# Designs tried in a protein design chat: VH-VL binders against A disintegrin and metalloproteinase with thrombospondin motifs 9 (ADAMTS9). Part 4

Target 1, 201 residues: A disintegrin and metalloproteinase with thrombospondin motifs 9 (ADAMTS9), of Homo sapiens (Human) (q9p2n4r1735to1935)
Amino acid sequence: LPQNCKEVKRLKGASEDGEYFLMIRGKLLKIFCAGMHSDHPKEYVTLVHGDSENFSEVYGHRLHNPTECPYNGSRRDDCQCRKDYTAAGFSSFQKIRIDLTSMQIITTDLQFARTSEGHPVPFATAGDCYSAAKCPQGRFSINLYGTGLSLTESARWISQGNYAVSDIKKSPDGTRVVGKCGGYCGKCTPSSGTGLEVRVL

## First folded at step 23 (VH-VL)

Design i1 (from f15 with heavy chain E99H A106Y)
Fold by ESMFold2, fold request of step 26:
Structure i1 (fold): chain C 201 residues (1-201), chain A 120 residues (1-120), chain B 107 residues (1-107)
Amino acid sequence: as target 1 above (201 residues)
Amino acid sequence: EVQLVQSGAEVKKPGATVKISCKVSGYTFTDYYMHWVQQAPGKGLEWMGWVDPYSGYTDYAEKFQGRVTITADTSTDTAYMELSSLRSEDTAVYYCARHGYEWSDYFDSWGQGTTVTVSS
Amino acid sequence: DIQMTQSPSSLSASVGDRVTITCKASQDISNWLNWYQQKPGKAPKLLIYEASNLQSGVPSRFSGSGSGTDFTFTISSLQPEDIATYYCQQYSRYPYTFGGGTKVEIK
């Protein structure tokens, strides 16, 4: 069986983008091959739970008084806020790109993402400029259930920014991660040293 | 388009107070944080503190805490840095520097600098 | 506070030479590092942000690389107008600290 999309092209004579089974680390994995008309097709994982459970957000509201954390940190549209954070954005994902050599998700490839407002936001990333208190509003969600992949324990997030705070919850099996991240201004991303590594289940 | 224009050079005695202005133009003053940076003669850059002109929120480096006051006047689009109890080692060039609420926190615009000389 | 150790403190090179400046952070700062150029009597100017991204209008002979704790700034072919002092700055955590600077001169 092929071990990457280029081998699918060579061994099966395939020229159509689509789902193919590949042999990855001794196990079968369903991979979407894109760019099959080219010499450099790319490997993507189709997210079974789709864009409603796989998204990244930089929240655009900023408190008038940055020392507050109103509503016990709940998001409210009636907050005393300015709606002017220029880095704001919301991206949702149908598929994510994977580097099959390193087994890392390439979070910055947005080919199968939809940015519904503002700037594109990489996978597994969240932030805001909402509050100098511990009051993160930016959210991300990862749901790999049904893909045949889980995040390894080496996958970890690092915060950046003034008063940056993160609240990240990982499921024990590595298929679900949710995060709230923010600051004045602040974000969280996967650590550059560990990346967003996955394993085949 | 973006301009940060600082007040002129000052000569002060030890123990005095200096207040430097930084008048901005070419952008919305309340959209960007304003920082102040000290550069002593022959030395590198040292951060003093910052203000959010919209909220008035400030924070200061420990070295200057208790001696520095950074403010913003949104009616005149002018930031101020006031340094009290001046010492001879406060002789330096002082810069205002803008960074935005953008994803990357860099200083994209600087004032021309204000030389403060503290001598008896 | 995150300490930024910049080396060398000064260097001399000929026009056309490749020059390299390094910064080492006292802890992991991911890629959250800027490079500034300061000419005599002038305010600093941003050249590179996020360790490797060239600011608009900056010549392509300037580049940056690195992540974690070790960062490199390179001028691929030194020009007379590049005589300046160069500073790295981390922005991973407050306070956003600067390296000590590297003065670049022509031999």
Scores: ipSAE 0.219, ipTM 0.684, lowest interface PAE 5.0, mean pLDDT 89
Fold by ESMFold2, fold request of step 26:
Structure i1 (fold): chain C 201 residues (1-201), chain A 120 residues (1-120), chain B 107 residues (1-107)
Amino acid sequence: as target 1 above (201 residues)
Amino acid sequence: EVQLVQSGAEVKKPGATVKISCKVSGYTFTDYYMHWVQQAPGKGLEWMGWVDPYSGYTDYAEKFQGRVTITADTSTDTAYMELSSLRSEDTAVYYCARHGYEWSDYFDSWGQGTTVTVSS
Amino acid sequence: DIQMTQSPSSLSASVGDRVTITCKASQDISNWLNWYQQKPGKAPKLLIYEASNLQSGVPSRFSGSGSGTDFTFTISSLQPEDIATYYCQQYSRYPYTFGGGTKVEIK
């Protein structure tokens, strides 16, 4: 069994993008191979739960009074807000790119993402410019269930910005992560150096 | 075209107050934070503080706390930095700098600088 | 506050030389570091953001690398127009602090 998409091309004579089974770290993994007509095909994991469970958001509302955390931090459409945060965006993901050498998710590859509002937002990131009162509204969601992968314990998030706060919840099996991140302004992203590392289940 | 135009050079006595203006054009003033940066002769860049022109919210570096006031006038699209109780050590070039809300934070536009000389 | 220690404070090199400047942060700042160039009498100009990304319109001889606490800025082949002072700036947390600067001169 091939160990990357380039070997699929060489060993099977395949020239079409599609799903292939690869041997990764001694285990079987289904990988979407893209760019198979080129010399540098890319490896993606198709997300079983799709874009409803895998998304990244930079929230676009800013409180008129940034010293508040109204509604006990709950999001409301009728807030005393303006919708003017220029970095705002929402991206959802059907597939994510993986580097099979390092076993890390490449969060900035948006080839199989859809940006439905504003700017593209990398996988596993969130932010806002909502409040200086530590009241995060930006959300991200990761659901790897059914992909054969889970996040390792080394996966970490770092906050950036003024009054930045993150609330990250990771399931014990490493297949589900949700986060709320924000500030005035603030965001969270996976840490460089420990990245968003995965293992084959 | 984004422009940040600062007021002209000032000569002040110790103990006086200086107020530097930074008039913006080519963008919506209330969409971006405005920062102020000091550069003493032969020295590096030192952050002084910032204002959100929309809300009026400010923060200042500890070194300048109590002496600096940063404001924004949205009717004239002008930010101000006022430094009181001037000392000879305050002789410097002062810059206003726009803070973008993009994916990576950086100062993407700078004023031309205002030289303040404090001498007796 | 996060302290940024930049080295060297000055250097002199010949046209065509490789120039290397380092910054060390007092705390882990991930890759949230910018590099600015300031030519004499001018305001600073952004060259590199997020430690390693080249701003549009900046020549490819400029590069950056590093993460965590240790960062490097490189000019692969020094040109006469590169005479300037170079500053790193962390943007992990306010206050967004600058390194002390590195003055680059031609021998």
Scores: ipSAE 0.195, ipTM 0.669, lowest interface PAE 5.1, mean pLDDT 89
Fold by ESMFold2, fold request of step 26:
Structure i1 (fold): chain C 201 residues (1-201), chain A 120 residues (1-120), chain B 107 residues (1-107)
Amino acid sequence: as target 1 above (201 residues)
Amino acid sequence: EVQLVQSGAEVKKPGATVKISCKVSGYTFTDYYMHWVQQAPGKGLEWMGWVDPYSGYTDYAEKFQGRVTITADTSTDTAYMELSSLRSEDTAVYYCARHGYEWSDYFDSWGQGTTVTVSS
Amino acid sequence: DIQMTQSPSSLSASVGDRVTITCKASQDISNWLNWYQQKPGKAPKLLIYEASNLQSGVPSRFSGSGSGTDFTFTISSLQPEDIATYYCQQYSRYPYTFGGGTKVEIK
């Protein structure tokens, strides 16, 4: 039984990109193999809940008065805001890349992401430059349900920036994570020391 | 071409105030934060504080809190750092440095430095 | 404040030698670390950002690695023009502190 996409090529003679079953940590897992015509195919997980529940955002509005947190932190498009944060972007994900040796999601691989506005934003990342009053507006969402994977307890987010704050909520089974992150300016990402580690369910 | 041009060297007595200018060109002044960095003779770099030229919002390192004032004048595209109650240990080169506009926070452009000498 | 411990404080090497410089952060800063080069009498110049990304126009003999608390800067083949003091800087949170610097000289 193949354990990575390179073995799928060798053992099954496959040369097409597509979904294949691999033996990972003693269990079968459905993996999308990309680049199968090459010597270095890559492993991706197709997200069952798709773009609507798997996205990353850097929010583009900045308050005219950075000392406020209007609307009790709720987002309003009619805020007293500039719409000029140049790092702004929104990326949504159909598939995410996985390193099957380390069992880590490679958040910076955007091959199967769609950036609908602004700059590409890595998976599991959010930020803004909205307010110095700890009023995060940038959001990310992770939904691994139906993939056969869950996040391990080691996954941790770390904040960067001036007045940076994060509010990260994880489901008990490790399949759902949502975050709100921002600052003046600020962001959150998975810690590079612990990564975004998954396990096979 | 991005340029940060600082005012010339100054000699001051203890207890005096110095105000160093940093005039920018080649970019929109209000789009980037401006930082100030001290380097005492034979020593490393030490961050002093910053200003957002758009809002005037500032933050200072604890070591300089109460003695430093960092400002921005958008009519002349010039940032200023004012250090009061000067002491002999304030003898240093002072740099302005532009905060990069990208997702990462690095100083991508620096002024040439201004030497301040505090002596009686 | 996050302390950045940089070592060695100085070193001397021959042209063509591999040079390594280390920075240690007092707490986890992920990969939010820059490396600067400062030649005598000049302002610092950014070489590497986010621990490992070369700034545009920087020669490929310069590299950086590390994450969390331990970071390494390498010059793969020292050149005469690389005589300078090198600084790391964390930017995880204010104050964005610098390491003490490493003076690199040719012997």
Scores: ipSAE 0.240, ipTM 0.699, lowest interface PAE 4.8, mean pLDDT 90
Fold by OpenDDE, fold request of step 26:
Structure i1 (fold): chain C 201 residues (1-201), chain A 120 residues (1-120), chain B 107 residues (1-107)
Amino acid sequence: as target 1 above (201 residues)
Amino acid sequence: EVQLVQSGAEVKKPGATVKISCKVSGYTFTDYYMHWVQQAPGKGLEWMGWVDPYSGYTDYAEKFQGRVTITADTSTDTAYMELSSLRSEDTAVYYCARHGYEWSDYFDSWGQGTTVTVSS
Amino acid sequence: DIQMTQSPSSLSASVGDRVTITCKASQDISNWLNWYQQKPGKAPKLLIYEASNLQSGVPSRFSGSGSGTDFTFTISSLQPEDIATYYCQQYSRYPYTFGGGTKVEIK
């Protein structure tokens, strides 16, 4: 059984992009093979819950007074704020790229991502420039349920920036992660040192 | 062309206050943070603090906390660094350096530096 | 604070030599590290940002790699104009901190 998309080409004579069953760490997983017409196809995981629960956001509002955290940290469009954070953006994901050798999600691959607002935001990433008062507004959501994959315990997020804070919650089975991140300005991302590692369930 | 032009060299007595300026041109002043970096003679670079010209928000290194004040005047596109209670160890070259927002976190443009000499 | 330990503090190499400088962070800073070049009497100049990205206009002989706590700066073929002191700098969190610098000279 093929273990990657390149092997699918070799063993099956396939040349079309699509979903294929690959043997990954001893289990059959459905993997989307992209670029099958080329010598370097890429492996993607189709997210069952799609973009509704798989998104990354850099929040665009900045408080007039960055020393405050109004509304008990709840975002409001009618806040005493300005909507001019240049790094703001919202990206949702239908598929995510996976490196089957390292078993890491390539968060910066946006081939099957849709940026509906502002600038593209990598997978599993969030940030803002909302406040310096521990008031994160950027959000990210990961839902791997149904893919056969889950995040490992080693998967962790680190915060970057001035007064950067994060509130991240992972489900016990590692299939669901939601986070709020921000600062003045700040963000959270998976550490590039460890990557966003997944395991086969 | 992006330019950061700092004020001239300063000679001060211990206990005095120095204020150096950094006038920018070639870009929108409020689109970048402005940082200040100290470099003592023959020594390395040391971050002092920054200001957001857009909001006026500042943050300082603990070493300089209480003695340093960084400001920005958007009407003249000029950032300032004021250092009070000067000591001999404050003798150094001081640089202003612009820094992008969240996704451009590097000092891509620097002033030419301002030499401050503190001597009795 | 995050300490940046840079090594070596100085080196002398011949034109055309491969030069390697290392920077170690006291904490995981992901890839949030920049490298600067400072020539004598001049302000620092950005060469590499985010650990491995070459700044526009910078010669390709300069490169950076690493993540987490260990980083490497490389000059693939040292040129006379590369005489300078090089600094790493983390921007993972404030205060920003620089490495101690590496003075590069030509033999």
Scores: ipSAE 0.311, ipTM 0.776, lowest interface PAE 1.9, mean pLDDT 94

Design i1 (from f15 with heavy chain E99H A106Y)
Fold by OpenDDE, fold request of step 26:
Structure i1 (fold): chain C 201 residues (1-201), chain A 120 residues (1-120), chain B 107 residues (1-107)
Amino acid sequence: as target 1 above (201 residues)
Amino acid sequence: EVQLVQSGAEVKKPGATVKISCKVSGYTFTDYYMHWVQQAPGKGLEWMGWVDPYSGYTDYAEKFQGRVTITADTSTDTAYMELSSLRSEDTAVYYCARHGYEWSDYFDSWGQGTTVTVSS
Amino acid sequence: DIQMTQSPSSLSASVGDRVTITCKASQDISNWLNWYQQKPGKAPKLLIYEASNLQSGVPSRFSGSGSGTDFTFTISSLQPEDIATYYCQQYSRYPYTFGGGTKVEIK
């Protein structure tokens, strides 16, 4: 059985993009092969829950007074704030790219992402410029349930930027992760040291 | 073209106060943080603090806390660094340097520097 | 505070030589490190950001590598115009801190 999309081409004579079954770490896994007409096809994982629970957001509001965290940290559109953070954006994901050699998600691949607001935001990433008072408003959500994959225990996030803070929750089985991240300005992203590594369930 | 132009050299006595300006052009003043860096003669670079021209928010290095005040005037696109209770060890070149909001956490543009000499 | 230990403090090399400068952080700073060049009597100039990214307009002979605590700055072929002092700088957290600098001279 093929272990990557390139092998699918070789073994099956396939040239069309689509879902294929690959042998990944000893288990048959459904992988979307893109660019099958080329010599360098890429592997993607189709997310069962799609856009609803797989998204990344950079929040666009900035408090007039960045020393406070009003409303007990909850966001409000009628806040005493400006709505002009240029890095703001919202991206949702139907598929995510996976490097089958390293078993890491390539978070910056947005081929099958939809940006509904502002600028594109990488997978598993969130941020804002809301406040310097530990008041994160950016959000990200990961749901790998039904894909046959889960994040490993080594998967971790790092905070970057001025007064960056993060609150991240991971399910015990590693299939679900939600996070709030922000600063003045700050973000969270998967650690480059460990990467966003996944395992086959 | 992005430019940061600082005020001229200053000569002060111990105990005096100096205020250096950094006027910007070629970009939107409120889209970048403004930092100040000190460099004593023949020595390395030392971060002093920063201001967000957008909000006026500031933060300072502990070494200068209580003596330094960094401000921004959006009407003139000018940042200021005021250092009080001057000492001989404050003799140095002072630089303003911009730092972007959008994860560009590097100083891509610097002022030409302002020499401050503190002597009796 | 995060201490940045830069080595060597000074070096002299010939034109065309490979020059290597190291910077060690007192704690893990990921890739949140920049390299600056400061020529005599001038303001610092950004060369490398995020440990390994070449700033626009900077010659390709300059490069950076490393992550965590150990970082390296390299000039693949030293040129006369490269006479300067080079500094690393971390922005992992405030206060931002610089290395002690490396003075590069031509033999």
Scores: ipSAE 0.516, ipTM 0.818, lowest interface PAE 1.0, mean pLDDT 95
Fold by OpenDDE, fold request of step 26:
Structure i1 (fold): chain C 201 residues (1-201), chain A 120 residues (1-120), chain B 107 residues (1-107)
Amino acid sequence: as target 1 above (201 residues)
Amino acid sequence: EVQLVQSGAEVKKPGATVKISCKVSGYTFTDYYMHWVQQAPGKGLEWMGWVDPYSGYTDYAEKFQGRVTITADTSTDTAYMELSSLRSEDTAVYYCARHGYEWSDYFDSWGQGTTVTVSS
Amino acid sequence: DIQMTQSPSSLSASVGDRVTITCKASQDISNWLNWYQQKPGKAPKLLIYEASNLQSGVPSRFSGSGSGTDFTFTISSLQPEDIATYYCQQYSRYPYTFGGGTKVEIK
């Protein structure tokens, strides 16, 4: 049984992009193979819950007074703020790229991401420039349920930036993660040192 | 062209106060943070603090806390670094440097540096 | 604070040589590291940002790599104009901290 998309080409003579069953860490998983016409196809995981629960956001509003966290941290469009944060954006994900060798999600691959607002935002990433008063507004959501994968315990996020803060919650089974991140300006991303590692359930 | 032009060299006595200016041109002053970096003679670079010219918000390195004041005058597009209670150890070149609000937290533009000499 | 340990503190190499400088962070800083070049009597100049991105206008002989705690700066072919002190700098957390610097000279 093929273990990657390149082997699918070799063993099955396939050349079309699509869903294939691969043997990954002893189990059959459905993997989307992209670029099957090339010598370097890539593996993607189709997210069952789609973009509704798989998204990354950089919030675009910046408070006039960065020392405050008004409205108990709830965002409002009528805030005393500027609405011009150039890094702002919202990306949702139908598929995510996986490196089957390292078993890490490649968060910066946006081939099957849709950016509905502003600039593209990597998977599992959030940020803002809202406030320096521990008032994060950027959000990200991960839902791997139904994919056969879950995040490992080694998967961790790093906060970066001025007064960066993050509030991240992971489900016990590692299939669900939600986070709020921000600063003045700040963000959270999976560590490049550790990566966003997944395991087969 | 982005330019950061600092004020000239200063000679001060111990206990005195020095105020260095950094006038910018070629970009919108309030769209970038302004940082200050100290470099003692023959030594490395040491971050001092920063100011957001838009909000006036500042933060300082612990080493300089209580003695340094960084300000920004948006009417003249000029940032200032004031260091009080000067000591001989404050003898150094001081640089202003900008970086953006985006996720690009690098110092892409620097002033030419201002030499401050503290001696009796 | 995050300590940046830069090595070596100084080196001497010949024109055309490959030069490698290392920076080690006291904790995981992902790829949030910059490299600067400072020539004698001049202000620092940004060469590499986010560990591996070449700043616009910088010669391609300069490069950076690494993530987490270990980072490398490389000059593929040392040129006479590259005589300078090089610094790494983390911006993962305040206070921003620099490496101790590496003085590069030509034999």
Scores: ipSAE 0.415, ipTM 0.804, lowest interface PAE 1.3, mean pLDDT 94

